# VH-VL binders against q96il0, part 79

Target 1, 167 residues: q96il0
Amino acid sequence: APERGAERRDTAPSGVSRFCPPRKSCHDWIGPPDKYSNLRPVHFYIPENESPLEQKLRKLRQETQEWNQQFWANQNLTFSKEKEEFIHSRLKTKGLGLRTESGQKATLNAEEMADFYKEFLSKNFQKHMYYNRDWYKRNFAITFFMGKVALERIWNKLKQKQKKRSN

## First folded at step 3 (VH-VL)

Design q4a (framework fv_cofetuzumab)
Fold by ESMFold2-Fast, scan of step 3:
Structure q4a (fold): chain C 167 residues (1-167), chain A 121 residues (1-121), chain B 111 residues (1-111)
Amino acid sequence: as target 1 above (167 residues)
Amino acid sequence: QVQLVQSGPEVKKPGASVKVSCKASGYTFTTYDVHWVRQAPGKRLEWIGVINPSSGYTYNNQDFKGRVTMTRDTSASTAYMELSRLRSEDTAVYYCARDHTFSGEPYMDVWGQGTSVTVSS
Amino acid sequence: EIVLTQSPATLSLSPGERATLSCRASQSVGSSYDSYMHWYQQKPGQAPRLLIYAASNRATGIPARFSGSGSGTDFTLTISSLEPEDFAVYYCQQGNTLPWTFGGGTKLEIK
C-alpha cells in the first residue's frame, strides 16, 4: 500500500528535481530542466586520478550550480505565488471564483496581467542586479581554475610521455 | 535560533493608530514572506495580510483594506504593521509569522510571541 | 472566502486516549497532487505552533503521535496517545484561496 504523501511529490525538499545519468558515464551528463528552476542540472564525472586542483574546480562548479538552482527555484516559486495571489485578489474584487463553471482555472486578461508583470520586474530589479554580479564573479573564478587545470594537464601529459619514453 | 520578536503591548483610544514591530533573527530576513494574523479574545485567528521583505510588496486582506499598512526595514530585519482608525473590535493579540517561499505553500512555520492591542476609551 | 468548520468545538479526553479532530472546508482546498490544509496548536498565552502542513506532513520537531489526513473538503488531525502537554486549542488553515482563513478551533481539554 502506498505511503501517505511521499509518492505524490516528484521533487526534493530543496525544490530540485531528481535525475540520474546513464548507467555508464565517463564524462559529465546534463539532465532535464528542473521543475522549479527550469535549469538543466549537470552530473559531474569524477576521474579516478582527480588532482586536488581538478577537485577544487569541480566543487566550485557544483557549488555554483546549487547556488544558481536555488536562486531560480526561489524566484520562480515567488513569481508563481505572487501571480496566483494577484489573480485571486482581482477575481475576488470581481466577485468571481477561482475556477470557471467548466472547472478550469480562472484567468485574467492580458492587460490586467501586464500590470502584475511590470510590478514584479520593478520590485525584483535589485535582486537581479546582485545575481548578475555574483554570476560574473563565479564565472571569473571558474574560468581562472579551468585555465590552471588545463595547464596542469598539459604539463602532466608532457611528464608522463617523457617518463614512458625513458622506460 | 530562528525567531521573531514583537514589540510590547499597546493601549489606544478609538480613532488612533497602532504600529507593531516584528524583529527577525537566525535566518536571512529577505528570503521569507512575513504574515500578520490577529486573534480577538475568544475568537478564531484572522489573517490580515503579507509582505515580501525583499521587495516590500504587500497584499492585504480586503477586510482591512484602507486601514492597514505593512512595511519593513531590511537593515534592521524588522517588519511593521500599522492599523489606523482603531475601533473597539480591533482589540486583539497581533502576530507576525514567517511563510515558506520555496514550495509556494502558504503556511506559517515560525511565529512571533504576539502583541496585545487594547482599544478603549 | 473559504469557510472552515471544525468539529467538535470541545473534546474532553484523558491522557493516553486517541483524539480525532475534523476540519471541513466549504470548497475543495487542493490540487491533484497536494492538499493545502495546515494545522496549528495554540496553548493559553502562546502563539500558534505549526503541527501539520499540506494535510499530512509533520512539521520539524513535532512528535510522531501527531498525524494528518484528508483531501478535498474533509481533513482530520489525529493524536494517537494524548500526553499532558497536548491539551490546547487546535486550528486548521487553508492555503488554497486568498484570503487565507482559519477554522473556529477545537479545544482539547482534560476530562
Scores: ipSAE 0.000, ipTM 0.459, lowest interface PAE 18.3, mean pLDDT 80

Design q4b (framework fv_cofetuzumab)
Fold by ESMFold2-Fast, scan of step 3:
Structure q4b (fold): chain C 167 residues (1-167), chain A 120 residues (1-120), chain B 111 residues (1-111)
Amino acid sequence: as target 1 above (167 residues)
Amino acid sequence: QVQLVQSGPEVKKPGASVKVSCKASGYTFTTYDVHWVRQAPGKRLEWIGVINPSSGYTYNNQDFKGRVTMTRDTSASTAYMELSRLRSEDTAVYYCARVKNYGDTSFAYWGQGTSVTVSS
Amino acid sequence: EIVLTQSPATLSLSPGERATLSCRASQSVGSSYDSYMHWYQQKPGQAPRLLIYAASNRATGIPARFSGSGSGTDFTLTISSLEPEDFAVYYCQQGNTLPWTFGGGTKLEIK
């Protein structure tokens, strides 16, 4: 016998984990945060008689979500890697080991870490600028198609009301 | 380690299109923006535009608006720049370049250049 | 767009002399963190070579005789003692405001 709906996990082409909504959902579903991007994925409801415009809108939203997840997963991994490299490099320069006597990870003070953050932001400035522009372009396209879908639905509803009123 | 290898020289007639390729190796292709720059004989460098190889987003210099199309193939680690409706003034060496660090604006790595000649 | 003006257009010097090359921007090319002015060397038939990035930082493998300075709109590339291999064309480039722009170049020629 078919089981009632449960969340299922799979991995997107971007390498980001995805969750499936419960069966028979009639609206979009928001999943738990992704391990790498820390963003919550949205799983889109697919209508039984989805129009070509509705399908195009849904695919744009799905592709935008995958792109967004990939960007932030890569950013978080790069930040963590470069932070560790910076700390190790500074500890080596000071002649210190990577671990304290107690076996804890050696760390830098806030003033030393401020240098890393300033450099990271500077190196990352253009990447974030392009991300923001890509984000705006994608949201413009989504909004444009949302408008087209809304107009199609209004027209179809008016068409149905006209036929119902006629006979 | 880092290498950008461009396609060979092209000779085109006015009104034609040219597509230059730039194959990257020695790094993760999607991590760094790829820029396109040209230089006409005896003239200064001119920035054409940039592509983010992760997202596919492009920004083109206004001087090339409507004639330049930049694309990439992430599986092949290759960037492409297509220039349409060629004029004699488009005769130049075309370079692809990679920024030094992500989020940077300095070009530490350059392709060898592709000579494009537009004449009868 | 930001216009970069390089001066002089041509600089004639002998090996061992000090070279000072200027690049002036029509608008500021900096932020609170960094100045986005970069310098390149180009020899005939070759792609440009990055010399200085972010106004004053020497790129990997670039000899200590090359130095950059400046902020805001005025930037300088200095070669403390010219070697024969340094006679080339030098370009500045700003990375502060799209579109990225290059200066007209300074040709450093042997006297």
Scores: ipSAE 0.000, ipTM 0.459, lowest interface PAE 15.5, mean pLDDT 80

Design r1 (framework fv_pabinafusp)
Fold by ESMFold2-Fast, scan of step 3:
Structure r1 (fold): chain C 167 residues (1-167), chain A 120 residues (1-120), chain B 112 residues (1-112)
Amino acid sequence: as target 1 above (167 residues)
Amino acid sequence: EVQLVQSGAEVKKPGESLKISCKGSGYSFTNYWIGWVRQMPGKGLEWMGIIYPSDSYTTYSEKFKVQVTISADKSISTAYLQWSSLKASDTAMYYCARHQPYDSGLFDYWGQGTLVTVSS
Amino acid sequence: DIVMTQTPLSLSVTPGQPASISCRSSQSLLHSNKYTYLHWYLQKPGQSPQLLIYKVSNRFSGVPDRFSGSGSGTDFTLKISRVEAEDVGVYYCMQGTHWPYTFGQGTKVEIK
């Protein structure tokens, strides 16, 4: 089938953007990076005769994408907020203005920023451990269902051969 | 027929603001993304960013995120590229292009371009 | 960012002769969905870019069959079997597999 038109976009219950492919698209589409998560969303192709097993796999992949988008959107927002607060606090402590003589935002040097990065990583260690654990669980489930779908397709091809050979 | 029509050439001084437009016709404007591409005089093409007009979801190349604002008004099938304060280095031809929703990076129809000249 | 390198940067061709342009990416352009988002655009003198080939080897509507694309992974080629006067311009490869989208530096094709 030929590709066509723009894809429908919906906001997931978690507030994360979600895309739906239009009918008769023949492949998945990869979008531009999300403003907050910096991850590129994938639009999943939905065939006309999608089996219940194929639907379960697609929904699992979509849910995993939404979860991943939400995690990184929250992480990046928290990082940006705390980074700005740290920079402003340090510049204020040094008696410096928030902007340079040229009107650009004032920044800290690499040595000063190292303290922030160390603190941020330490503080978020548990959250990152949880993310990794869940990421592996989700990928195990996806791989399992991909195997089941592949097996279903092999079986259907064999059934087609049988019916075409018969008469 | 599908057409993207851009606003006319602009001559500006450093520090001035500017907003250029790209009007789509001959297709469902909300069903495609609109991307912006810069071409500095005698140079190649640079992707700047992209917008989905239906909900104004916008993504930028990191280089352009602070330099420009991309927006769209779906009621008049028009996308915009805007600068709050122009610099001489913004002198370039700016193209809008329609992005296929199913093929990442695929720009199938392009506007005629808007030449922006920034000089003192 | 993904670096797209085109060779040659300039090519002078006698009308009716073939031309070949190579495009190399710094990383594989194969997506997990098994599509490769490598596209070719042509910018004729004084004109806007126009789409020629999408996803490695598919000709866009109205593009003559003398244009063909091939390749996989990191190495791609655009071929013109018989260059005509109307084919002069700058050819760009572009990748859409990785963020941000990046163009090659362009290959200028001229008639001798």
Scores: ipSAE 0.000, ipTM 0.461, lowest interface PAE 19.2, mean pLDDT 81

Design r1a (framework fv_pabinafusp)
Fold by ESMFold2-Fast, scan of step 3:
Structure r1a (fold): chain C 167 residues (1-167), chain A 120 residues (1-120), chain B 112 residues (1-112)
Amino acid sequence: as target 1 above (167 residues)
Amino acid sequence: EVQLVQSGAEVKKPGESLKISCKGSGYSFTNYWIGWVRQMPGKGLEWMGIIYPSDSYTTYSEKFKVQVTISADKSISTAYLQWSSLKASDTAMYYCARLSKYEGTPMDVWGQGTLVTVSS
Amino acid sequence: DIVMTQTPLSLSVTPGQPASISCRSSQSLLHSNKYTYLHWYLQKPGQSPQLLIYKVSNRFSGVPDRFSGSGSGTDFTLKISRVEAEDVGVYYCMQGTHWPYTFGQGTKVEIK
């Protein structure tokens, strides 16, 4: 059965799914693929004594995840819309119906879709280059802060050991 | 009323080129696919490929993709099957047949066949 | 490619007696659209193939009611309730569910 307090909702056709991890999770939880972006969301665990540095890293990772999900949700929506329009126009040009004999959506084979894929990739080349550059920049920032958090956690464990020894 | 008429029998030598035809009449030629089927002497039927005459979209069985070219001229309601260089193994009866615009449909009208004999 | 296997390869039938031909496919012919594209053709001596049965069980226009088709998935049967002299020839099953389309090897029907 689903948990009473769990909430799963979509924010928009190009939005991000919200989900609740298992109650006793003390680590990050990976959810099912988002309906729109087809990316698996990560629900970040928040420690009770989260440091300002840990909070900054977590928020940076959350913002990056939201940015990725919004980008791919929009790309997938655009791809699906343009693919349907291309298929519709191509079938109409061929004198073919939009439905098969069974009433299901008619589709084009891979050879016929080659023109669409080529055009879509070409048209989106600059957008994907921008995405890749921003992704490298964000990934560098995340890696940098992960290093800082790791050093902070090591230092705190050493301080905690000193405190226990003095008791 | 509806019929497919194929070109006459051919006798060729290995290495020669050949183009055979299949002319449709009594129906809207551009609204049906034309399929090509090979039958070697004393053997069964083999699917070669199809063409949609409206835009000349063509697809082949992998075995035949390099061996033959399928084309069509919708202005004269005619489909073609062509070899750049015949082999003795191309000796066969070749049939054209029409299929409706929907996938998986049967061949409901067949040409009379074109016998191609390739020998030295 | 889908392999279509017909049995028997040949049969001799006394006029008026029934005949049955089986066709088996190497994988299911049920399309995602829920249709099964399995067709039967007859090639009479010296003639082009002609459509007998389409989509498993539908008789083509002009085909006598003594012909019937049945089956599902990978196993299909063509039955002739009372074989007549005009039914002599080679029967082929063909699948149109998977590209490339493929034929069975044929079943030769002769009169005793």
Scores: ipSAE 0.000, ipTM 0.447, lowest interface PAE 22.4, mean pLDDT 80

Design r1b (framework fv_pabinafusp)
Fold by ESMFold2-Fast, scan of step 3:
Parts: structure tokens; sequence; C-alpha cells
Structure r1b (fold): chain C 167 residues (1-167), chain A 120 residues (1-120), chain B 112 residues (1-112)
């Protein structure tokens, strides 16, 4: 069954996602925060009578979540990597080693780090703008399909009422 | 210092039950998956299953889903691997390893291993 | 299950000489999220496995520069530029792109 399949198998396009809902969940389940993205993933419940339109909406929401997780995971990883490279470069320029005499990782003061933060934000400004644009486009699409699903459900209820009245 | 410390070696007879442990320290135990790997004498590594300690969600490899039970107790930062009835074919070294969720870092820290010997 | 095939199964290397290990997967390891979850582990005699390279080419913390990884899709290589005595052991590739995770059969590296 789909419900049991979701518990047993990772059917997400990511394939490497290791969060899954508790067995026999009847609702969407919100997972723990991802290590790098700091975002909580959602595992979507699949009803036995899911319509093609409902399936399309669910898959769109799953794809949007995966895209969002990937963006923030990459952004946070890039920040950490570039920060370490900047610190290493500045310590080398100063003729200092990567570690103190106590064996701790050597660091830069706040004034020295200000240049890095300013450059990082400036460098990533356009990337963040494109992220926001795509985020709005994806949420508009989701809202649009949510509306279609709602209309489908209203129409189906009306069909049932009309059949009842005809009899 | 990140460490995974496993329970000591076990010598058992076929049909007996066994539960071995893997205790994490030096990190947030509930933020990582714990996996279990079997290595039969003189052979390679086999993936058994993984558990997310925060909610005890567990996924097994098909070969192992009826042979073992994986569990965790987040209050003491410990994961477990359990057999209800051991077989001679369960004789192996068992490792636990830490894994991140979605991201690249594969099983980055490993326990020292627990040797399980099952003989009559 | 994804089958991981390593070649060669064993290598005898003179100290200071290079070594190369290949790993092939039965299916592409490129994930839809654009990450490739291929990792390399070393198991030294009597020890647990240790991570060397993650995501194809990234050296894990404390791993010497003489180790490097490369590849894409289904074909991957681990290279050791100058083999040292401490490098003896069994090397395993592992894929994390598809569940269940699978290891290669291992490559034993020995000093001549």
Amino acid sequence: as target 1 above (167 residues)
Amino acid sequence: EVQLVQSGAEVKKPGESLKISCKGSGYSFTNYWIGWVRQMPGKGLEWMGIIYPSDSYTTYSEKFKVQVTISADKSISTAYLQWSSLKASDTAMYYCARQTNYIPESFDYWGQGTLVTVSS
Amino acid sequence: DIVMTQTPLSLSVTPGQPASISCRSSQSLLHSNKYTYLHWYLQKPGQSPQLLIYKVSNRFSGVPDRFSGSGSGTDFTLKISRVEAEDVGVYYCMQGTHWPYTFGQGTKVEIK
C-alpha cells in the first residue's frame, strides 16, 4: 500500500532523505530540522483515493520543498567554506599558523571578519534575488493548484447533491 | 570530541536473544542518524539499517528487516541492535556509524565494533 | 539494490609509489538535487572503517592531501599519490544516493 510504501521506501526524488513519518500516519508529518538548511521537511500523507489533480499538487509541493532544502543547504555550506578559506588566507598573510599554541583553531577578530561578511553578502545579492523570485513563482503555482483541488472537491460534492435530488 | 562507543564482545548459543549498544557523545545525538553495518569474518561491509534517534524512525535493508530490530533511547544517547533468536550465521563484527540527514557527509564517525560469536 | 564494483581487488605497492582504485556503480549516483553521494572509506587492520573522501572529491577532516577522489555518474576513482606504510588496509567505496546504501567489495592495499 501507498501508506506503507511511504514508511518503507524513500520515494522522494532526493532518495537520500532519511526522515519519514511515524508508521500509520493519517496526516502530513513535519520532520526535524535539517542539519545544514535549518528547515523542517514535510512528509506528505497519500490518501488511498488521491485524485490525479491532488497527486499533481502533492508532487509540486514535494519538488518545491526539495528545491528549498537544496538552496539553503548549499548557501549555508558555501558560507562556512568561504569563511574558513578567508580566515586561512588572512592568517597566512599575517604569517600565522592555522592553530594556536594551545592547539585551538586560530580565529580573526570582528573587525577583520567585517570585510568577509560585506563581500559575501554583496557577492550573493543576485543569487538571493533569484531565489526570492523563484520562491514566489513556486508558491503561486502551489496556491493555484490548491485552488483547483478545492474547486474539484466542491464540484464533486455538488454532483453528489444533484444525484440525490434527482432521485 | 565526537565518539561512538559500542558494547563489548558477546559469545552466544543459537536461539538466544541479544541486544548490543552504541552510545554517542560529543555531539547532539538527536540531530544525526545512526546506522548499523555487519562485517562477517574475512568479508566486506553490509548495510543493515538506520535510525533517526529523535523519533526512532527506522529503515532496514530487505535482507535484515526480519532478522534484527534497531532502536534508540535519546535520553541516554544510545542506539541498539537486537536479535530475538541468534543463528550461527549471525557471527560477525557489528559497527555503528553516524550520518547526516540530506547532505553529503557519509558515515563520518564509527564505533569500535562489537564482535558477536554464535556457536554451539 | 545498487551494485558497486571495485577494481582491482588487491594491490601491492612499493612505498612512495602511486596507487589507483576504481569503483563502478550499476546505476548513476547523480541525485536529482545535483549531489553525487559516493564516498571512500579505509579500514586499517584491526580497526573500524574511517571516512577518507565524501561526495566524490572532498577530503574528510585530517585526511592527507595525497588522497584524492574523482569521477561522475557511474565511474569513480580514488588515487593515492605516494603510498605510505600507514595507508595499508582495505578501501571501500560506498553509495548513499539510493536506498539501501551499498558498499563495493573492497580493495586490499599492501606494501611490497
Scores: ipSAE 0.000, ipTM 0.460, lowest interface PAE 16.5, mean pLDDT 79

Design r2 (framework fv_pabinafusp)
Fold by ESMFold2-Fast, scan of step 3:
Structure r2 (fold): chain C 167 residues (1-167), chain A 120 residues (1-120), chain B 112 residues (1-112)
Amino acid sequence: as target 1 above (167 residues)
Amino acid sequence: EVQLVQSGAEVKKPGESLKISCKGSGYRFTSYWLGWVRQMPGKGLEWMGDIYPGNSDTTYSEKFKVQVTISADKSISTAYLQWSSLKASDTAMYYCARHLEYSGKPFDYWGQGTLVTVSS
Amino acid sequence: DIVMTQTPLSLSVTPGQPASISCRSSQSLLYSSGKTYLHWYLQKPGQSPQLLIYEVSSRFSGVPDRFSGSGSGTDFTLKISRVEAEDVGVYYCMQSIQYPRTFGQGTKVEIK
């Protein structure tokens, strides 16, 4: 009887886990690690008196989180997919099935996997370089807007004190 | 101005190989993904796959994985869609379209399309 | 795969009258960031698809304000407040929250 066929893989890059924050949160919320990206999502608290500048900062942080999660979800799924394909190919060459005699997934030793890791890192070098560049650009923008929000808050406090003194 | 310019119409016989192209201009080619979309005569749109030209990383629809190969040459800002052996069922309009370097964003600019006719 | 279903499949509109197209997804398109990855495209006769609305309600550059998108979760609507001759074509919704990217079957809009 032939061996059972290869396991079907679900390689959806944007397959993020559903997350539902508490309805009456007054603080930013950190959720469980996403199934695909392994990153914890942050749900940002929106104050009733959010300024346009604060909204821009929040949206920038949300967009950056989303970009970051998508990148790592895609990277992790690509890694897992290519790793399984490499293992299946090598097991076929050895004449071995996809499962061990004990029913566990068959694996390759560290020496056999070294070629895969080297190829994967080389293949993804440019993608990782562009990721790092964009990561720094996004964090610079976030830091810049955080500074602007901080200055706005200081100015508003001074304005409030001046108004209180004049009234 | 962002433009995607595709190669001209093709008329082929079943069993022949084919490679069509999509050339990007007016933007940094390696900063955006390119997707391929098929439209069979009188039917809707089907996503085939995406490529990130910066490292030639590809993601395929399961339906198209074994039917086509997507590639890119960043030195000439061109992406490709290739068949090793065409079938009559491959007769369709093929579009390329770009999206931002991470997924989730829409296809914002589209090529004019390449009509592929496969007849015996 | 996420299945996208459009209704109606076709509609004929008198010029100047409103039109409404629905799109339903088999799964929620809401991402943890609060963004919803549903987009609308228009394919005019003999032309390539063009982006009309992205992320449910944002109009793409150059798209007239007579086009508007709304909805949440799995139920979305594209509205044209006053249909013009140049709006003739097939309208498609698409989700991009999950690979494979999937399109609705299309809605053909014609002028009476």
Scores: ipSAE 0.000, ipTM 0.483, lowest interface PAE 17.1, mean pLDDT 80

Design r2a (framework fv_pabinafusp)
Fold by ESMFold2-Fast, scan of step 3:
Structure r2a (fold): chain C 167 residues (1-167), chain A 121 residues (1-121), chain B 112 residues (1-112)
Amino acid sequence: as target 1 above (167 residues)
Amino acid sequence: EVQLVQSGAEVKKPGESLKISCKGSGYRFTSYWLGWVRQMPGKGLEWMGDIYPGNSDTTYSEKFKVQVTISADKSISTAYLQWSSLKASDTAMYYCARQGTYDVNPAFDIWGQGTLVTVSS
Amino acid sequence: DIVMTQTPLSLSVTPGQPASISCRSSQSLLYSSGKTYLHWYLQKPGQSPQLLIYEVSSRFSGVPDRFSGSGSGTDFTLKISRVEAEDVGVYYCMQSIQYPRTFGQGTKVEIK
């Protein structure tokens, strides 16, 4: 099956099919938040004459996006699971049921939940540290290649002007 | 249970076209780059190019960019390597391999079994 | 292109003895992240390559602990502490710091 929310493949003016986000859009597209990571994905538009350097930059951006989405999907699922386990454990310790008389989920007050947040942050401190370090490194690399692509485009424009002037 | 399964051996004559396949299973096919690697008889490994099946984006080695086309059909989790006109020098074993997504420059962690292509008159 | 050079090209090892393979790159494989993008593969006779070590020293899932990788910058070593019959094959190093990805020429390991 096609990827849900996938780009529609429209026929280009030259008769060649290309992937574009929505019908009639040929720019980068920002999607709805992912169910698990809660991050909005970017669907990249691929130009007809993409250079190897431009491909490398787009590949780096796509790989970084997938890495980022996977990290936050896992983190959010772990947080939700451990939060529910903590609440259930504390309610059991107090001799309380998991549901109130009205049928609602039994909850802990903000002061009790503060213990969970402190424990979760402490437990995941190194994981978040390494995430932040890698995120910074990835963004630096992307910025660097964006600069290289910009220089390549300037150089190509200058070469095109020279060629046109000689003709 | 993550695996890549390639199509069977091919025997062709110079000038013929050919398309070989690599089918992924046990993982999200559209979320990993897939590379093609050539190994000529008795020789080492040469990287040919990569594809991202999610959008069919490709990156080629300069040596191979005019010789072959890499494509993918995400609906059947299959990538392809194709030649419009084979040459005797294309005789080789061709491997597909998966690249990890949690690192910018990952290793090829899972490999297909290889497709032997023989081109002779 | 980054050139990867392996030494020796072949070696014969008595079972149970150690083996060492060197890989040298024409430029540093250290990235600004602090990671070094050097990986080792084994191709057993008649089989596909398989990943042994990634990022210099990390063993891939299922790889026995008798395999170890070390090195930095441009000089890298793969060591097998006690060579077994199943370790016969051709070993390749590969860099993935930049395109094109390049492999060493391979080191054939045989049992005496």
Scores: ipSAE 0.000, ipTM 0.447, lowest interface PAE 20.5, mean pLDDT 79

Design r2b (framework fv_pabinafusp)
Fold by ESMFold2-Fast, scan of step 3:
Structure r2b (fold): chain C 167 residues (1-167), chain A 120 residues (1-120), chain B 112 residues (1-112)
Amino acid sequence: as target 1 above (167 residues)
Amino acid sequence: EVQLVQSGAEVKKPGESLKISCKGSGYRFTSYWLGWVRQMPGKGLEWMGDIYPGNSDTTYSEKFKVQVTISADKSISTAYLQWSSLKASDTAMYYCARSPHYKTGEFDYWGQGTLVTVSS
Amino acid sequence: DIVMTQTPLSLSVTPGQPASISCRSSQSLLYSSGKTYLHWYLQKPGQSPQLLIYEVSSRFSGVPDRFSGSGSGTDFTLKISRVEAEDVGVYYCMQSIQYPRTFGQGTKVEIK
């Protein structure tokens, strides 16, 4: 029933994009996959009384999301562009046109594409290894700050309980 | 914050080897491409090649792929442009520039340039 | 290779007046993603090139709003609504839809 994690479609004629959080949402909201990275963006809820530590955690998560989006958008664009170039090059080598007789986009079969996939994976192996290592480091930092925020919230609840008892 | 700092001016003779550098700071060096651009005196800009420091994947302009070698040392956030044997026609200003994407990215930050003068 | 052609090659402008620079590519710079990979740079005298506009119309950080980019396919324009003394230099367009990256020959802008 709550709007937490709920995806909203584009609302015409309102002009609201489907990754705009509902105005009454009190939770983080997950949008549709980005067309370039194919990753779902998270729109972070900002509390009215956000602490400096909570703000630091949110900004760290936002920066990490942007880094992740940029990496995969870049990787997917690189893959698509190199795939297109490989197909065009192979078709040219065969003396074939870019279109079939029916006007459809000419394609290569799975066994011909195996050469491209093997080359692409081999070429990008180190890049993906470094991505995984950086991803690990970023998630460690986020987990650390999540722990700090949790401790702050526990402390604040204890203070609130003591205040109630004193009054 | 983001800076690309290049090595100082060089004066060389034809046939000599040379290696110039471009040090990145204020960003994650392995997450961006670095391109090299040549500008001959009084002329326009010519792209020479790109490198992705994360895996040392390099793409060259056909004109430059035999003439120069592009490399990077990610441990010190430094990219290099190297000649085995300089020619008088190599006299130019050489710029390094950062790009956020393979091939399709713009050059968002540029080094100050390294002037290479090859006498004769 | 994609050929980038700039016009005019030289432009003298009275301060406060507008200026327009054209860039034409030998083939479309529109990628299947919907993005168009054309960028504009300014090289001030004695300085490195600096990014002004990326992907046709997006202004780079710190670039004054008097600079605007427009165009599609093969025909692109950089406009300066009110030229100031600090805008003097050589302007270059560059395509990045495919390797090799290619620049236009440059447009020199100077004040009268």
Scores: ipSAE 0.000, ipTM 0.466, lowest interface PAE 17.6, mean pLDDT 82

